Miniprotein binders against Rap guanine nucleotide exchange factor 1 (epac-1). Designs and how they scored, part 2

Target 1, 139 residues: Rap guanine nucleotide exchange factor 1 (epac-1), of Caenorhabditis elegans (p34578r516to654)
Amino acid sequence: CGYSVMAGKAEKILEYVLETRIDALGDDISELDVFVEDFILTHDAFMPDNTVCNFLKSYYFRTPYRATRDSITDSCTEEVRCKRRVVQFVYVWCSLLRVNFFLNPVTNSFVEELFCHVIDDRKRLGGMEDILTRIGSIR

## First folded at step 17 (miniprotein)

Design s2 (from r4 with R5W)
Fold by OpenDDE base, fold request of step 20:
Structure s2 (fold): chain B 139 residues (1-139), chain A 105 residues (1-105)
Amino acid sequence: as target 1 above (139 residues)
Amino acid sequence: DPELWELFKLWRKARQYLGKGQPDRALDVLEEALSIDPDDPYVWWFMGYVYRRKGRLEKAAEHFEEAVELAPDDELYLKFLARVYEELGRKEEAEKLYRRARELK
């Protein structure tokens, strides 16, 4: 159906953003990415916030097997990379939506949930400290 | 805050219109938001963004300028304005704004 097609397309776009565009963004939202900005500011027309959040959650918990593997990167690093990308995306998302991000119960609840996951993962994964700092700065 | 919630609703509506390729309707909604709070830099910024999407760079710059004036230490507004200045060929002004943005870091 049209919905499934559109949903699939939106999902692919979001995956593309995470895998190819987010890493290029510096630690500080110092660099603007028009494509990412446009997606964040307009996705609601074709991909509801809840769908975005669900996708991000799934991406956050991707196993190294499902993650894009690099010959130079170990499995643990890849796992952390996925988590970092999600948190960075949310950081950019919040930076563009400002108070509106928190006024929306969907995104507000999501960032809190994500924060809890990051805390849990910090206990077991190396390299999560900067991610924790980033997510902490959002909420 | 009733005003904040109203602005939120209008913002959501504007985003919907913009995402549907109806920037003019988005601007109409944002004008309503502006009438509620003319000193909200975010409304000005978002209008600037919509104008940029429409290819109206001068109007975009004007609205970003207002946002920067209302919130001079906001990195987001500075960078967006700088980018539009670059697109307009105003390189020196853009560089000045980028420097200002970096200093806030």
Scores: ipSAE 0.851, ipTM 0.946, lowest interface PAE 0.5, mean pLDDT 91
Fold by OpenDDE base, look of step 19:
Structure s2 (fold): chain B 139 residues (1-139), chain A 105 residues (1-105)
Amino acid sequence: as target 1 above (139 residues)
Amino acid sequence: DPELWELFKLWRKARQYLGKGQPDRALDVLEEALSIDPDDPYVWWFMGYVYRRKGRLEKAAEHFEEAVELAPDDELYLKFLARVYEELGRKEEAEKLYRRARELK
C-alpha cells in the first residue's frame, strides 16, 4: 500500500541520518544540521512517532548481544556506535521539540525505555558512560 | 495546563502542514498559537524556522530575534538566529551570538 511505500522511504532517510549526519554533530552538538532538523520537525507527515521509535529501537539493537565487555573488537565498536547514534538522535529530537517531546506519550515513553536499555548495556559494554550521561540529561 | 495542551495541538498541526509542503498554513496555525501566548519563545522560534524554510530570511531573523528576547539564555534560539544572520551576511552579529551561546555552557 501507499503507506508502506512511504514508510520504507522514510526508514531509509532515517537510516541515512543516523549513519551519515548524526556522527558529524559530535559530542558538543554545537553545530546545527539543517537536514536533521528538517527531518525531526517534519517527519510526522510521512512517518509517525511510533514508527520512528520502533526503527530507532531496532537500530539500537542492530548488533547481536555480547556477554563480554570487549570494546576493542570491531563488533563491539560498531555496537556501541549504533547505540550512541540513537541516543544522540533522541537528544537532538528532544532539544528541538522541547516540552512537546514529553507531552507526547509515545516519545515520553520511548526515552524512558531507551534509558533502561542504556543502563543495562553499560553493565556489559565498554564506552557506554557518555551515552548514559547523554540519555540521562534528556530526562 | 489547558493552554499548554492547546499550544501542543497547534504545534502538531503546524508540523503537519509544514511536512505536507504547506508552510503558509503552518504559519496561520502558529499565529493562532501566538494569540494564545504571545510571550512563548518557542512559537516565535518555530515561526522563524518556517520562514527560513520558505527562504524568507529577514522574516526568519525577526522571529528568532523575538525568541531570543523572550529567552535570552536559550542556546537553541541563539544558534538559530546566528545561523540566519550568517546566511544574511551579517557575520559580526552572528559571531556575537555564537560567543554568547558558548558562554552559556
Scores: ipSAE 0.838, ipTM 0.939, lowest interface PAE 0.5, mean pLDDT 91
Fold by ESMFold2, fold request of step 20:
Structure s2 (fold): chain B 139 residues (1-139), chain A 105 residues (1-105)
Amino acid sequence: as target 1 above (139 residues)
Amino acid sequence: DPELWELFKLWRKARQYLGKGQPDRALDVLEEALSIDPDDPYVWWFMGYVYRRKGRLEKAAEHFEEAVELAPDDELYLKFLARVYEELGRKEEAEKLYRRARELK
């Protein structure tokens, strides 16, 4: 199916960015590497904003599978890590696009939706404090 | 703001051309954006980014320099100018800019 090949490649690139480059990025976004910058500044040509947002939402809600003896603490930690990666990516995305991020109704509405999800998840998940701080600094 | 919306649409169009490997078309669109607002440091910065993608390091530096002149306390613009100075072998100038960027934090 040729029409789906480009979407699959782009989603794998975004997943790679989240799990390797964003995960390695600390507090100082000045250390953001060229690979992530290039992706964010050019992805629109092969991965439209709504496709990125849909993938990020799906990734945000991942609950990694564990064996039947998996502890709830381990599962919650991995769940929160997925959420942290998404919020950090969006923070970087906004930082690079500036006003253009918020003028775009797709990305603007997504960050508002994500903020609401973070607030809701804080009620049931420990370890969300840094994530709430980061998303709050956007709005 | 209708002018801001028009600049946004032009920027998106240029970004599309760049992502499709058509940087000269991206630059044409960005020149149109500059004709609307010649003092928009983000447009100057993005043109510098496009020239850098083309391997035109001197042109990239010129455009990043304009962005820094228009917004001298912007960490993003300082970082990109410093990196292109490094690629041009202007290491002392790059270090001064990195230091300025760190002091803004």
Scores: ipSAE 0.755, ipTM 0.891, lowest interface PAE 0.8, mean pLDDT 86
Fold by ESMFold2, fold request of step 20:
Structure s2 (fold): chain B 139 residues (1-139), chain A 105 residues (1-105)
Amino acid sequence: as target 1 above (139 residues)
Amino acid sequence: DPELWELFKLWRKARQYLGKGQPDRALDVLEEALSIDPDDPYVWWFMGYVYRRKGRLEKAAEHFEEAVELAPDDELYLKFLARVYEELGRKEEAEKLYRRARELK
């Protein structure tokens, strides 16, 4: 079973958001741009919450490999960056949807699952402390 | 809380209409949400957002202003109102709101 045309395009938009807009966003989410706001506020019409959560989970667990540098430290840094992007996106998502994010059992359950993943990853990965702080502030 | 759940269902319905390009239907649903809780600043803010997407800047400002009155220390509402003031050419008023938002950080 394949994605609809809208779902496939939406996943590419979400990936773009994670790698450009979220990655460029500093600690001050008040500088969030209209493009990301519009996606978050309207996405459920073309990308159901479950599909967004599944994509974010897949992205969270990516283990990128850099061909120009094969050090284990370099690989861990890129892995942590993927996790940071997902947690930052979820933080923005919750910040815009407020109580509606938590009343939705799909998104509420996802945040609880993600929090557990961050705790587990802190046991084996350096650089997770800012990520843990960010996900904890959602609680 | 059954009232909170009813407001959530209305918000989801309005959000769906907006995402499908039916902002007037979204506004009708949001008016129903205001009839349940007229002091919900998030509903006022979301209506302002819908009006902004329709290009109705003065209407958007009016609704964002209500959200800010109901929740004066919410940086999200301040930022959205400030942005619409900029679009209306009310630059000094926008700067005052941006300053207020920065002070809350």
Scores: ipSAE 0.759, ipTM 0.895, lowest interface PAE 0.9, mean pLDDT 86
Fold by ESMFold2, fold request of step 20:
Structure s2 (fold): chain B 139 residues (1-139), chain A 105 residues (1-105)
Amino acid sequence: as target 1 above (139 residues)
Amino acid sequence: DPELWELFKLWRKARQYLGKGQPDRALDVLEEALSIDPDDPYVWWFMGYVYRRKGRLEKAAEHFEEAVELAPDDELYLKFLARVYEELGRKEEAEKLYRRARELK
């Protein structure tokens, strides 16, 4: 009954989900796999909502740099990809939790904050239109 | 809506029990939620999800069936019922539900 929180592994699991399962998902939510469903439906036992939201915010603002065989266009594309992953995850999260997502003040407040960040980033980054459409459909 | 808030609190409690590996306690809490609103399709669906995680596929199907009865045009409930029918070997029934879910899009 005194199980330890999987704090260190939980962030790695979420990062894995963003970089693999969410990227593979596309627009059709019915293609969501059991692994992601299980994580979303049970994560609060080992990764509280505010910890998930803080990690997502950190991931959203990543500015990856590839110096080896890099182009500047590839760097900007990767920055937008990180943002797309976060917004897609939140869309899936809301789709699965339904009204429970919005009754929770932590996750409800996070979606509003994320929406504002997407609007701001649209002003300076190309390729944000699909991301804005997705976050807008949540509200 | 105070009923929605009470249902949310019970759902959170059940979700916690499930994530801690205590699915029978999660089901007890979800039965309490059902006593408040026996026609909430999301509660029926989540109970089905818990039974499926326990490997009780017939019980999962029964609860998913109730969720679909209460909300027949919900893609999420159709998908979960279809998947459990597939696991039960009821492939024709699963395919009917997958087709129905695709037509809703």
Scores: ipSAE 0.774, ipTM 0.900, lowest interface PAE 0.8, mean pLDDT 86
Fold by OpenDDE base, look of step 17:
Structure s2 (fold): chain B 139 residues (1-139), chain A 105 residues (1-105)
Amino acid sequence: as target 1 above (139 residues)
Amino acid sequence: DPELWELFKLWRKARQYLGKGQPDRALDVLEEALSIDPDDPYVWWFMGYVYRRKGRLEKAAEHFEEAVELAPDDELYLKFLARVYEELGRKEEAEKLYRRARELK
């Protein structure tokens, strides 16, 4: 199917990537994911960089719904998980685009903004140390 | 660096063509990029990626091999080449590349 069909589902695809594919990569990102790679290298045709960044920012700041607060899972843990997924995605993004990631003012600016958010969140949330290390390695 | 910016523009154009389902046009643009810098391993790698998407695994391998030759200590290029070797049934060669990649980090 052409990417035109994917355009209407672009946000759903990105959400799918974050929720199902990024976690499987692990901390060292030792394994490649063809689906993630294809998305990162071709998304510009149906989802501009700024739209991707905006989505990632929104996902980064996702807070658990009240219904999930009562779950056995710590709300803070879920919050940190979303943040981790975003930073991991950006890490893969940078790894595939190399210098082109930083030559693009949109992605270059976004990683700096994200770094600031991670620093701020480290002050108030536990479990952010590895995330800070990862985002720091991108810059 | 004017050359770096020119390569960036061509890379961006190639990605756009690829995303639009026009891999042949993407390859044409990347060939132009190679004419600017034939020793840029990233351009070779990206061409290999496009060939892989086209199902031309032998051509993909050839281009990834060039990327690895130009940048032998780059984990990304090693892994992509290894994966294509696996798809081609070249399992022993793929494993050798994976081991090399793991030794880097």
Scores: ipSAE 0.837, ipTM 0.939, lowest interface PAE 0.6, mean pLDDT 91
Fold by OpenDDE base, fold request of step 20:
Structure s2 (fold): chain B 139 residues (1-139), chain A 105 residues (1-105)
Amino acid sequence: as target 1 above (139 residues)
Amino acid sequence: DPELWELFKLWRKARQYLGKGQPDRALDVLEEALSIDPDDPYVWWFMGYVYRRKGRLEKAAEHFEEAVELAPDDELYLKFLARVYEELGRKEEAEKLYRRARELK
């Protein structure tokens, strides 16, 4: 019961990070975000890496509700935004964990899987080039 | 590399302690990591991070300084050191480090 509650809270925190903190990070991670850092470096105590990866995957494939044709462009933009946020988070994650990120089979396999998804999405979505470059730099 | 894996396990243990609000236990684990590889800048950096979280800014700076010394071209270590210098009121030194970090790009 306690773990489930903590996991739920952790997911909300992660969503908060993606929605409000990740976009503020520069392309070169020139600005440090203490909140993001703390989450990345300590989440294992209450949210296992596998859970984080699963959440990120779900977020990556989050599609906005397409109500009308006119909303398609906006929908696509939002879709790419979600993908960018995930990749950026993973980039920061890797930057803080260093070799430990790749020594963990969970995160190591996740980044590979994510890379494949980015490649696929680049073929069908505009604006994915920078995302591909970013994930390529950490893989 | 068995050493690398041991350091990984210790790192994992340390971050768990830290996440559970037990920074002192985290530091104990990281001290063990240093005994394995005293020249690993990442261990020094992580210790600095823990000290920073504890509000021990001077101790944090000392550990970040060691990380920077061991890996002078690592942008992450430079930035963390610069940040703690700012928190300590050492603005000029912080700026020098930020400049150095920018030059590495």
Scores: ipSAE 0.853, ipTM 0.946, lowest interface PAE 0.5, mean pLDDT 91

Design s2 (from r4 with R5W)
Fold by ESMFold2, look of step 19:
Structure s2 (fold): chain B 139 residues (1-139), chain A 105 residues (1-105)
Amino acid sequence: as target 1 above (139 residues)
Amino acid sequence: DPELWELFKLWRKARQYLGKGQPDRALDVLEEALSIDPDDPYVWWFMGYVYRRKGRLEKAAEHFEEAVELAPDDELYLKFLARVYEELGRKEEAEKLYRRARELK
């Protein structure tokens, strides 16, 4: 009940970035987006790196439910979409921070962990190949 | 590389000031980073970013121009300069830089 309103706002901002701004870049992730840039370059002041990484891990493992006649297929598509959003965000994050991303042990360790999760998920999920290529190119 | 570590610490400090709404303090720290390595295009680029957030578009362009001069084949620096040129109404110059960035892919 005493949870900080600022912490809740920061997580909602990151969720918006993932679901709206990252998706809007589509396949052309090299296109600039001022909102994404501002979050990535300033978030440390209000959302520490470990909080960002923990939220991204939680988002990566979301398994959104949809009940339709083809619900299992739709669930896999939405699950892969969540994973794609996280990996695309991390790609942009590394692209903007350059060497500073890797000099920080929190973000450096996170991308290593994420890479392992993508490898594991490729074994059970179709549609992970482009995501694996993307995360592998970061290192 | 101890120089790289010192630059990282200064960058992190400047980033903190910027996120706290203290861009002039961020710029002071980035000037300290330039005193260590005046040819670091990333520091010039980040100063340009800070000036753009302050609404100082001409200053932003000047600093992005230095980053591009120091690293002329860097897609990110070209795109940031192109965007600020566009915001300044220098559309032909912006389009030339966007084309150059696309050719580097």
Scores: ipSAE 0.790, ipTM 0.909, lowest interface PAE 0.8, mean pLDDT 87

## First folded at step 21 (miniprotein; from p2 with H23P D40Y P41A V43I M54K)

Design v5
Fold by ESMFold2, look of step 22:
Structure v5 (fold): chain B 139 residues (1-139), chain A 105 residues (1-105)
Amino acid sequence: as target 1 above (139 residues)
Amino acid sequence: DPELWELFKLWRKARQYLGEGQPDRALDVLEKALSIDPDYAYIWWFMGYVYRRKGDLEKAAEHFERAVELAPDDELYLKFLARVYEELGRKEEAEKLYRRARELK
């Protein structure tokens, strides 16, 4: 449909936000970033909430492959990094939208689902404790 | 809460106008939201954000100031006001607000 070309551009922007802007914040997630703010506060016009949530879910479950002797440990580190980026993004998203994030049933149900995924992943992946703490603080 | 739900719908409409490049229409809708609840700090803050997007830093500061007045211990509002003060060259006022925000952590 006609939304597909705009969704493709929007998904590239969101991917950039996750991999560059969110990643650059490091542990100081409360610091302001104009690019992230502009995306979060205006994306509804070009990327519906369910499209954002679907992309975030697919990104959360990425399992990059590397073909070296140490690739399995590097792959787990990259897997956790993808999860951290998504949770950090959602934290910023909630911080900027406040009650409006939770009044929207799409985003409200997504954060509940994401919390459950973090809980499950903590059981099998090391390095998830800071991610669990962050998602828990949203609710 | 029917009032909160109406404010949410107005905010979403304003946000959509803003994302479509129609900031003046966004501001008109936000004025309607303020007519329902003139003490809704988040709407004052969002109007400040819209003015900042328009490049009207003085109007942005005025609206962020109102949000801070209504919620003086809100880290988000303090940081947005401080940043616009920096852009206006009011560095002393910006640093005072950044210090207040750090104390709230």
Scores: ipSAE 0.781, ipTM 0.909, lowest interface PAE 0.8, mean pLDDT 87
Fold by OpenDDE base, look of step 21:
Structure v5 (fold): chain B 139 residues (1-139), chain A 105 residues (1-105)
Amino acid sequence: as target 1 above (139 residues)
Amino acid sequence: DPELWELFKLWRKARQYLGEGQPDRALDVLEKALSIDPDYAYIWWFMGYVYRRKGDLEKAAEHFERAVELAPDDELYLKFLARVYEELGRKEEAEKLYRRARELK
Protein backbone atom coordinates (compact mmCIF):
# COMPACT_ATOMS: atom_id res chain seq x y z
CA CYS B 1 0.00 0.00 0.00
CA GLY B 2 0.94 3.64 -0.25
CA TYR B 3 1.81 3.82 3.41
CA SER B 4 4.26 0.98 3.20
CA VAL B 5 5.94 2.55 0.24
CA MET B 6 6.20 5.87 1.99
CA ALA B 7 7.49 4.27 5.15
CA GLY B 8 10.17 2.54 3.19
CA LYS B 9 11.16 5.75 1.53
CA ALA B 10 11.28 7.55 4.84
CA GLU B 11 13.60 4.98 6.33
CA LYS B 12 15.83 5.17 3.31
CA ILE B 13 16.00 8.92 3.62
CA LEU B 14 16.94 8.70 7.27
CA GLU B 15 19.55 6.08 6.53
CA TYR B 16 20.89 8.31 3.80
CA VAL B 17 21.10 11.21 6.23
CA LEU B 18 22.98 9.13 8.78
CA GLU B 19 25.41 7.63 6.35
CA THR B 20 26.17 10.55 4.08
CA ARG B 21 25.16 13.82 5.67
CA ILE B 22 25.81 13.45 9.40
CA ASP B 23 29.47 12.53 9.05
CA ALA B 24 30.09 15.67 7.07
CA LEU B 25 28.95 17.85 9.94
CA GLY B 26 31.86 16.80 12.11
CA ASP B 27 32.21 17.61 15.77
CA ASP B 28 31.74 21.28 15.17
CA ILE B 29 28.38 21.87 13.60
CA SER B 30 29.56 25.06 12.01
CA GLU B 31 27.95 24.39 8.69
CA LEU B 32 24.24 23.90 8.38
CA ASP B 33 22.90 21.19 6.12
CA VAL B 34 19.63 22.22 4.51
CA PHE B 35 18.69 18.64 3.73
CA VAL B 36 19.18 17.50 7.30
CA GLU B 37 17.34 20.54 8.60
CA ASP B 38 14.39 19.95 6.32
CA PHE B 39 14.18 16.33 7.32
CA ILE B 40 14.30 17.06 11.03
CA LEU B 41 11.76 19.85 10.86
CA THR B 42 9.25 18.17 8.56
CA HIS B 43 9.58 14.40 9.00
CA ASP B 44 6.48 14.24 11.18
CA ALA B 45 4.35 14.42 8.06
CA PHE B 46 5.63 11.09 6.79
CA MET B 47 7.54 9.55 9.70
CA PRO B 48 6.35 9.98 13.29
CA ASP B 49 8.82 10.69 16.07
CA ASN B 50 8.48 7.24 17.56
CA THR B 51 9.31 5.68 14.22
CA VAL B 52 12.37 7.87 13.89
CA CYS B 53 13.49 6.93 17.38
CA ASN B 54 12.98 3.25 16.73
CA PHE B 55 14.98 3.45 13.56
CA LEU B 56 17.78 5.30 15.30
CA LYS B 57 17.84 2.72 18.05
CA SER B 58 18.10 -0.06 15.53
CA TYR B 59 20.83 1.78 13.72
CA TYR B 60 22.68 2.39 16.98
CA PHE B 61 22.82 -1.32 17.66
CA ARG B 62 23.58 -2.24 14.10
CA THR B 63 26.25 -4.88 14.14
CA PRO B 64 28.11 -4.71 10.91
CA TYR B 65 28.42 -8.39 10.49
CA ARG B 66 29.82 -8.24 7.06
CA ALA B 67 30.70 -11.75 6.09
CA THR B 68 33.60 -10.31 4.17
CA ARG B 69 35.07 -8.44 7.09
CA ASP B 70 38.38 -10.09 7.85
CA SER B 71 39.19 -8.10 10.95
CA ILE B 72 37.40 -7.76 14.24
CA THR B 73 38.91 -4.31 14.46
CA ASP B 74 37.08 -3.12 11.40
CA SER B 75 33.80 -4.34 12.75
CA CYS B 76 34.34 -2.55 16.02
CA THR B 77 35.21 0.66 14.27
CA GLU B 78 32.09 0.48 12.19
CA GLU B 79 30.04 -0.27 15.24
CA VAL B 80 31.28 2.86 16.97
CA ARG B 81 30.74 4.85 13.81
CA CYS B 82 27.09 3.92 13.73
CA LYS B 83 26.72 4.90 17.34
CA ARG B 84 28.42 8.21 16.71
CA ARG B 85 26.13 8.97 13.80
CA VAL B 86 23.04 8.37 15.88
CA VAL B 87 24.22 10.56 18.73
CA GLN B 88 25.24 13.29 16.33
CA PHE B 89 21.86 13.15 14.65
CA VAL B 90 20.12 13.47 17.99
CA TYR B 91 22.35 16.40 18.82
CA VAL B 92 21.29 18.20 15.66
CA TRP B 93 17.70 17.20 16.29
CA CYS B 94 17.77 18.72 19.75
CA SER B 95 19.53 21.81 18.46
CA LEU B 96 16.78 22.48 15.96
CA LEU B 97 13.80 21.67 18.16
CA ARG B 98 15.20 23.21 21.36
CA VAL B 99 12.87 22.92 24.36
CA ASN B 100 10.28 21.22 22.16
CA PHE B 101 12.57 18.22 21.95
CA PHE B 102 12.23 17.67 25.67
CA LEU B 103 8.56 18.59 25.87
CA ASN B 104 7.84 15.67 23.59
CA PRO B 105 7.76 12.57 25.77
CA VAL B 106 8.88 10.40 22.86
CA THR B 107 12.10 12.23 22.15
CA ASN B 108 12.69 13.08 25.79
CA SER B 109 12.49 9.43 26.73
CA PHE B 110 14.61 8.40 23.78
CA VAL B 111 17.54 10.63 24.65
CA GLU B 112 17.60 9.22 28.18
CA GLU B 113 17.51 5.70 26.88
CA LEU B 114 20.25 6.46 24.41
CA PHE B 115 22.36 7.98 27.16
CA CYS B 116 22.11 4.77 29.14
CA HIS B 117 23.15 2.74 26.13
CA VAL B 118 26.14 4.98 25.52
CA ILE B 119 27.24 4.58 29.12
CA ASP B 120 27.01 0.84 28.81
CA ASP B 121 28.85 0.76 25.53
CA ARG B 122 31.63 2.96 26.87
CA LYS B 123 32.48 0.13 29.22
CA ARG B 124 33.13 -2.30 26.42
CA LEU B 125 34.02 -0.26 23.34
CA GLY B 126 36.91 2.04 22.64
CA GLY B 127 36.29 5.41 21.08
CA MET B 128 33.09 6.12 22.93
CA GLU B 129 34.40 9.00 25.05
CA ASP B 130 33.48 11.77 22.63
CA ILE B 131 30.13 10.13 22.03
CA LEU B 132 29.46 10.12 25.75
CA THR B 133 30.45 13.75 25.98
CA ARG B 134 28.11 14.66 23.14
CA ILE B 135 25.10 12.79 24.48
CA GLY B 136 25.80 14.23 27.90
CA SER B 137 25.65 17.73 26.52
CA ILE B 138 22.18 17.10 25.11
CA ARG B 139 20.66 16.20 28.46
CA ASP A 1 4.33 26.01 31.99
CA PRO A 2 0.92 25.96 30.35
CA GLU A 3 1.86 28.67 27.93
CA LEU A 4 4.95 26.84 26.80
CA TRP A 5 2.90 23.71 26.34
CA GLU A 6 0.39 25.56 24.20
CA LEU A 7 3.18 26.98 22.11
CA PHE A 8 4.56 23.49 21.72
CA LYS A 9 1.22 22.25 20.42
CA LEU A 10 0.96 25.08 17.95
CA TRP A 11 4.51 24.53 16.78
CA ARG A 12 3.84 20.85 16.30
CA LYS A 13 0.75 21.63 14.27
CA ALA A 14 2.71 24.08 12.18
CA ARG A 15 5.34 21.44 11.49
CA GLN A 16 2.65 19.08 10.31
CA TYR A 17 1.22 21.63 7.92
CA LEU A 18 4.65 22.44 6.62
CA GLY A 19 5.46 18.80 6.07
CA GLU A 20 2.20 18.38 4.23
CA GLY A 21 3.14 21.11 1.82
CA GLN A 22 0.89 23.73 3.36
CA PRO A 23 3.25 26.45 4.49
CA ASP A 24 0.55 29.13 4.59
CA ARG A 25 -1.44 27.15 7.11
CA ALA A 26 1.73 26.68 9.08
CA LEU A 27 2.26 30.43 9.14
CA ASP A 28 -1.29 31.01 10.32
CA VAL A 29 -0.71 28.69 13.24
CA LEU A 30 2.60 30.31 14.05
CA GLU A 31 1.01 33.74 14.02
CA LYS A 32 -1.35 32.47 16.66
CA ALA A 33 1.65 31.36 18.66
CA LEU A 34 3.11 34.85 18.40
CA SER A 35 -0.13 36.29 19.68
CA ILE A 36 0.45 34.26 22.82
CA ASP A 37 4.10 35.20 23.20
CA PRO A 38 5.43 37.78 20.78
CA ASP A 39 8.89 37.57 22.34
CA TYR A 40 9.34 33.87 21.77
CA ALA A 41 12.41 33.94 19.56
CA TYR A 42 12.04 30.34 18.49
CA ILE A 43 8.69 30.98 16.82
CA TRP A 44 10.12 33.90 14.90
CA TRP A 45 12.95 31.69 13.76
CA PHE A 46 10.61 28.92 12.70
CA MET A 47 8.47 31.36 10.75
CA GLY A 48 11.62 32.49 9.02
CA TYR A 49 12.33 28.90 8.17
CA VAL A 50 8.87 28.48 6.67
CA TYR A 51 9.26 31.60 4.57
CA ARG A 52 12.61 30.35 3.36
CA ARG A 53 11.00 27.11 2.27
CA LYS A 54 8.40 29.15 0.41
CA GLY A 55 11.17 30.93 -1.39
CA ASP A 56 10.42 34.28 0.20
CA LEU A 57 13.91 35.18 1.31
CA GLU A 58 13.06 38.75 2.27
CA LYS A 59 10.41 37.70 4.74
CA ALA A 60 12.66 34.92 5.94
CA ALA A 61 15.37 37.45 6.70
CA GLU A 62 12.94 39.72 8.51
CA HIS A 63 11.78 36.95 10.80
CA PHE A 64 15.28 35.63 11.44
CA GLU A 65 16.34 39.16 12.27
CA ARG A 66 13.62 39.36 14.87
CA ALA A 67 14.78 36.07 16.36
CA VAL A 68 18.35 37.35 16.53
CA GLU A 69 17.21 40.56 18.17
CA LEU A 70 15.42 38.58 20.85
CA ALA A 71 18.25 36.09 21.26
CA PRO A 72 21.45 37.76 20.10
CA ASP A 73 23.72 35.03 21.45
CA ASP A 74 21.95 32.16 19.74
CA GLU A 75 24.40 30.65 17.31
CA LEU A 76 21.78 28.84 15.29
CA TYR A 77 19.70 31.94 14.66
CA LEU A 78 22.78 33.84 13.58
CA LYS A 79 23.77 31.15 11.13
CA PHE A 80 20.32 30.88 9.61
CA LEU A 81 20.16 34.61 9.13
CA ALA A 82 23.65 34.68 7.67
CA ARG A 83 22.76 32.00 5.17
CA VAL A 84 19.70 33.90 4.00
CA TYR A 85 21.75 37.07 3.71
CA GLU A 86 24.16 35.21 1.47
CA GLU A 87 21.31 34.08 -0.72
CA LEU A 88 20.10 37.67 -0.91
CA GLY A 89 23.54 38.87 -1.94
CA ARG A 90 24.19 40.60 1.35
CA LYS A 91 27.65 39.11 1.71
CA GLU A 92 29.21 41.57 4.12
CA GLU A 93 26.35 41.32 6.55
CA ALA A 94 26.43 37.55 6.32
CA GLU A 95 30.14 37.48 7.09
CA LYS A 96 29.63 39.64 10.12
CA LEU A 97 27.03 37.24 11.46
CA TYR A 98 29.22 34.21 10.81
CA ARG A 99 32.04 35.84 12.72
CA ARG A 100 29.72 36.58 15.58
CA ALA A 101 28.52 32.97 15.58
CA ARG A 102 32.08 31.64 15.68
CA GLU A 103 32.93 33.85 18.62
CA LEU A 104 30.19 32.20 20.65
CA LYS A 105 32.02 28.88 20.58
Scores: ipSAE 0.844, ipTM 0.941, lowest interface PAE 0.5, mean pLDDT 91

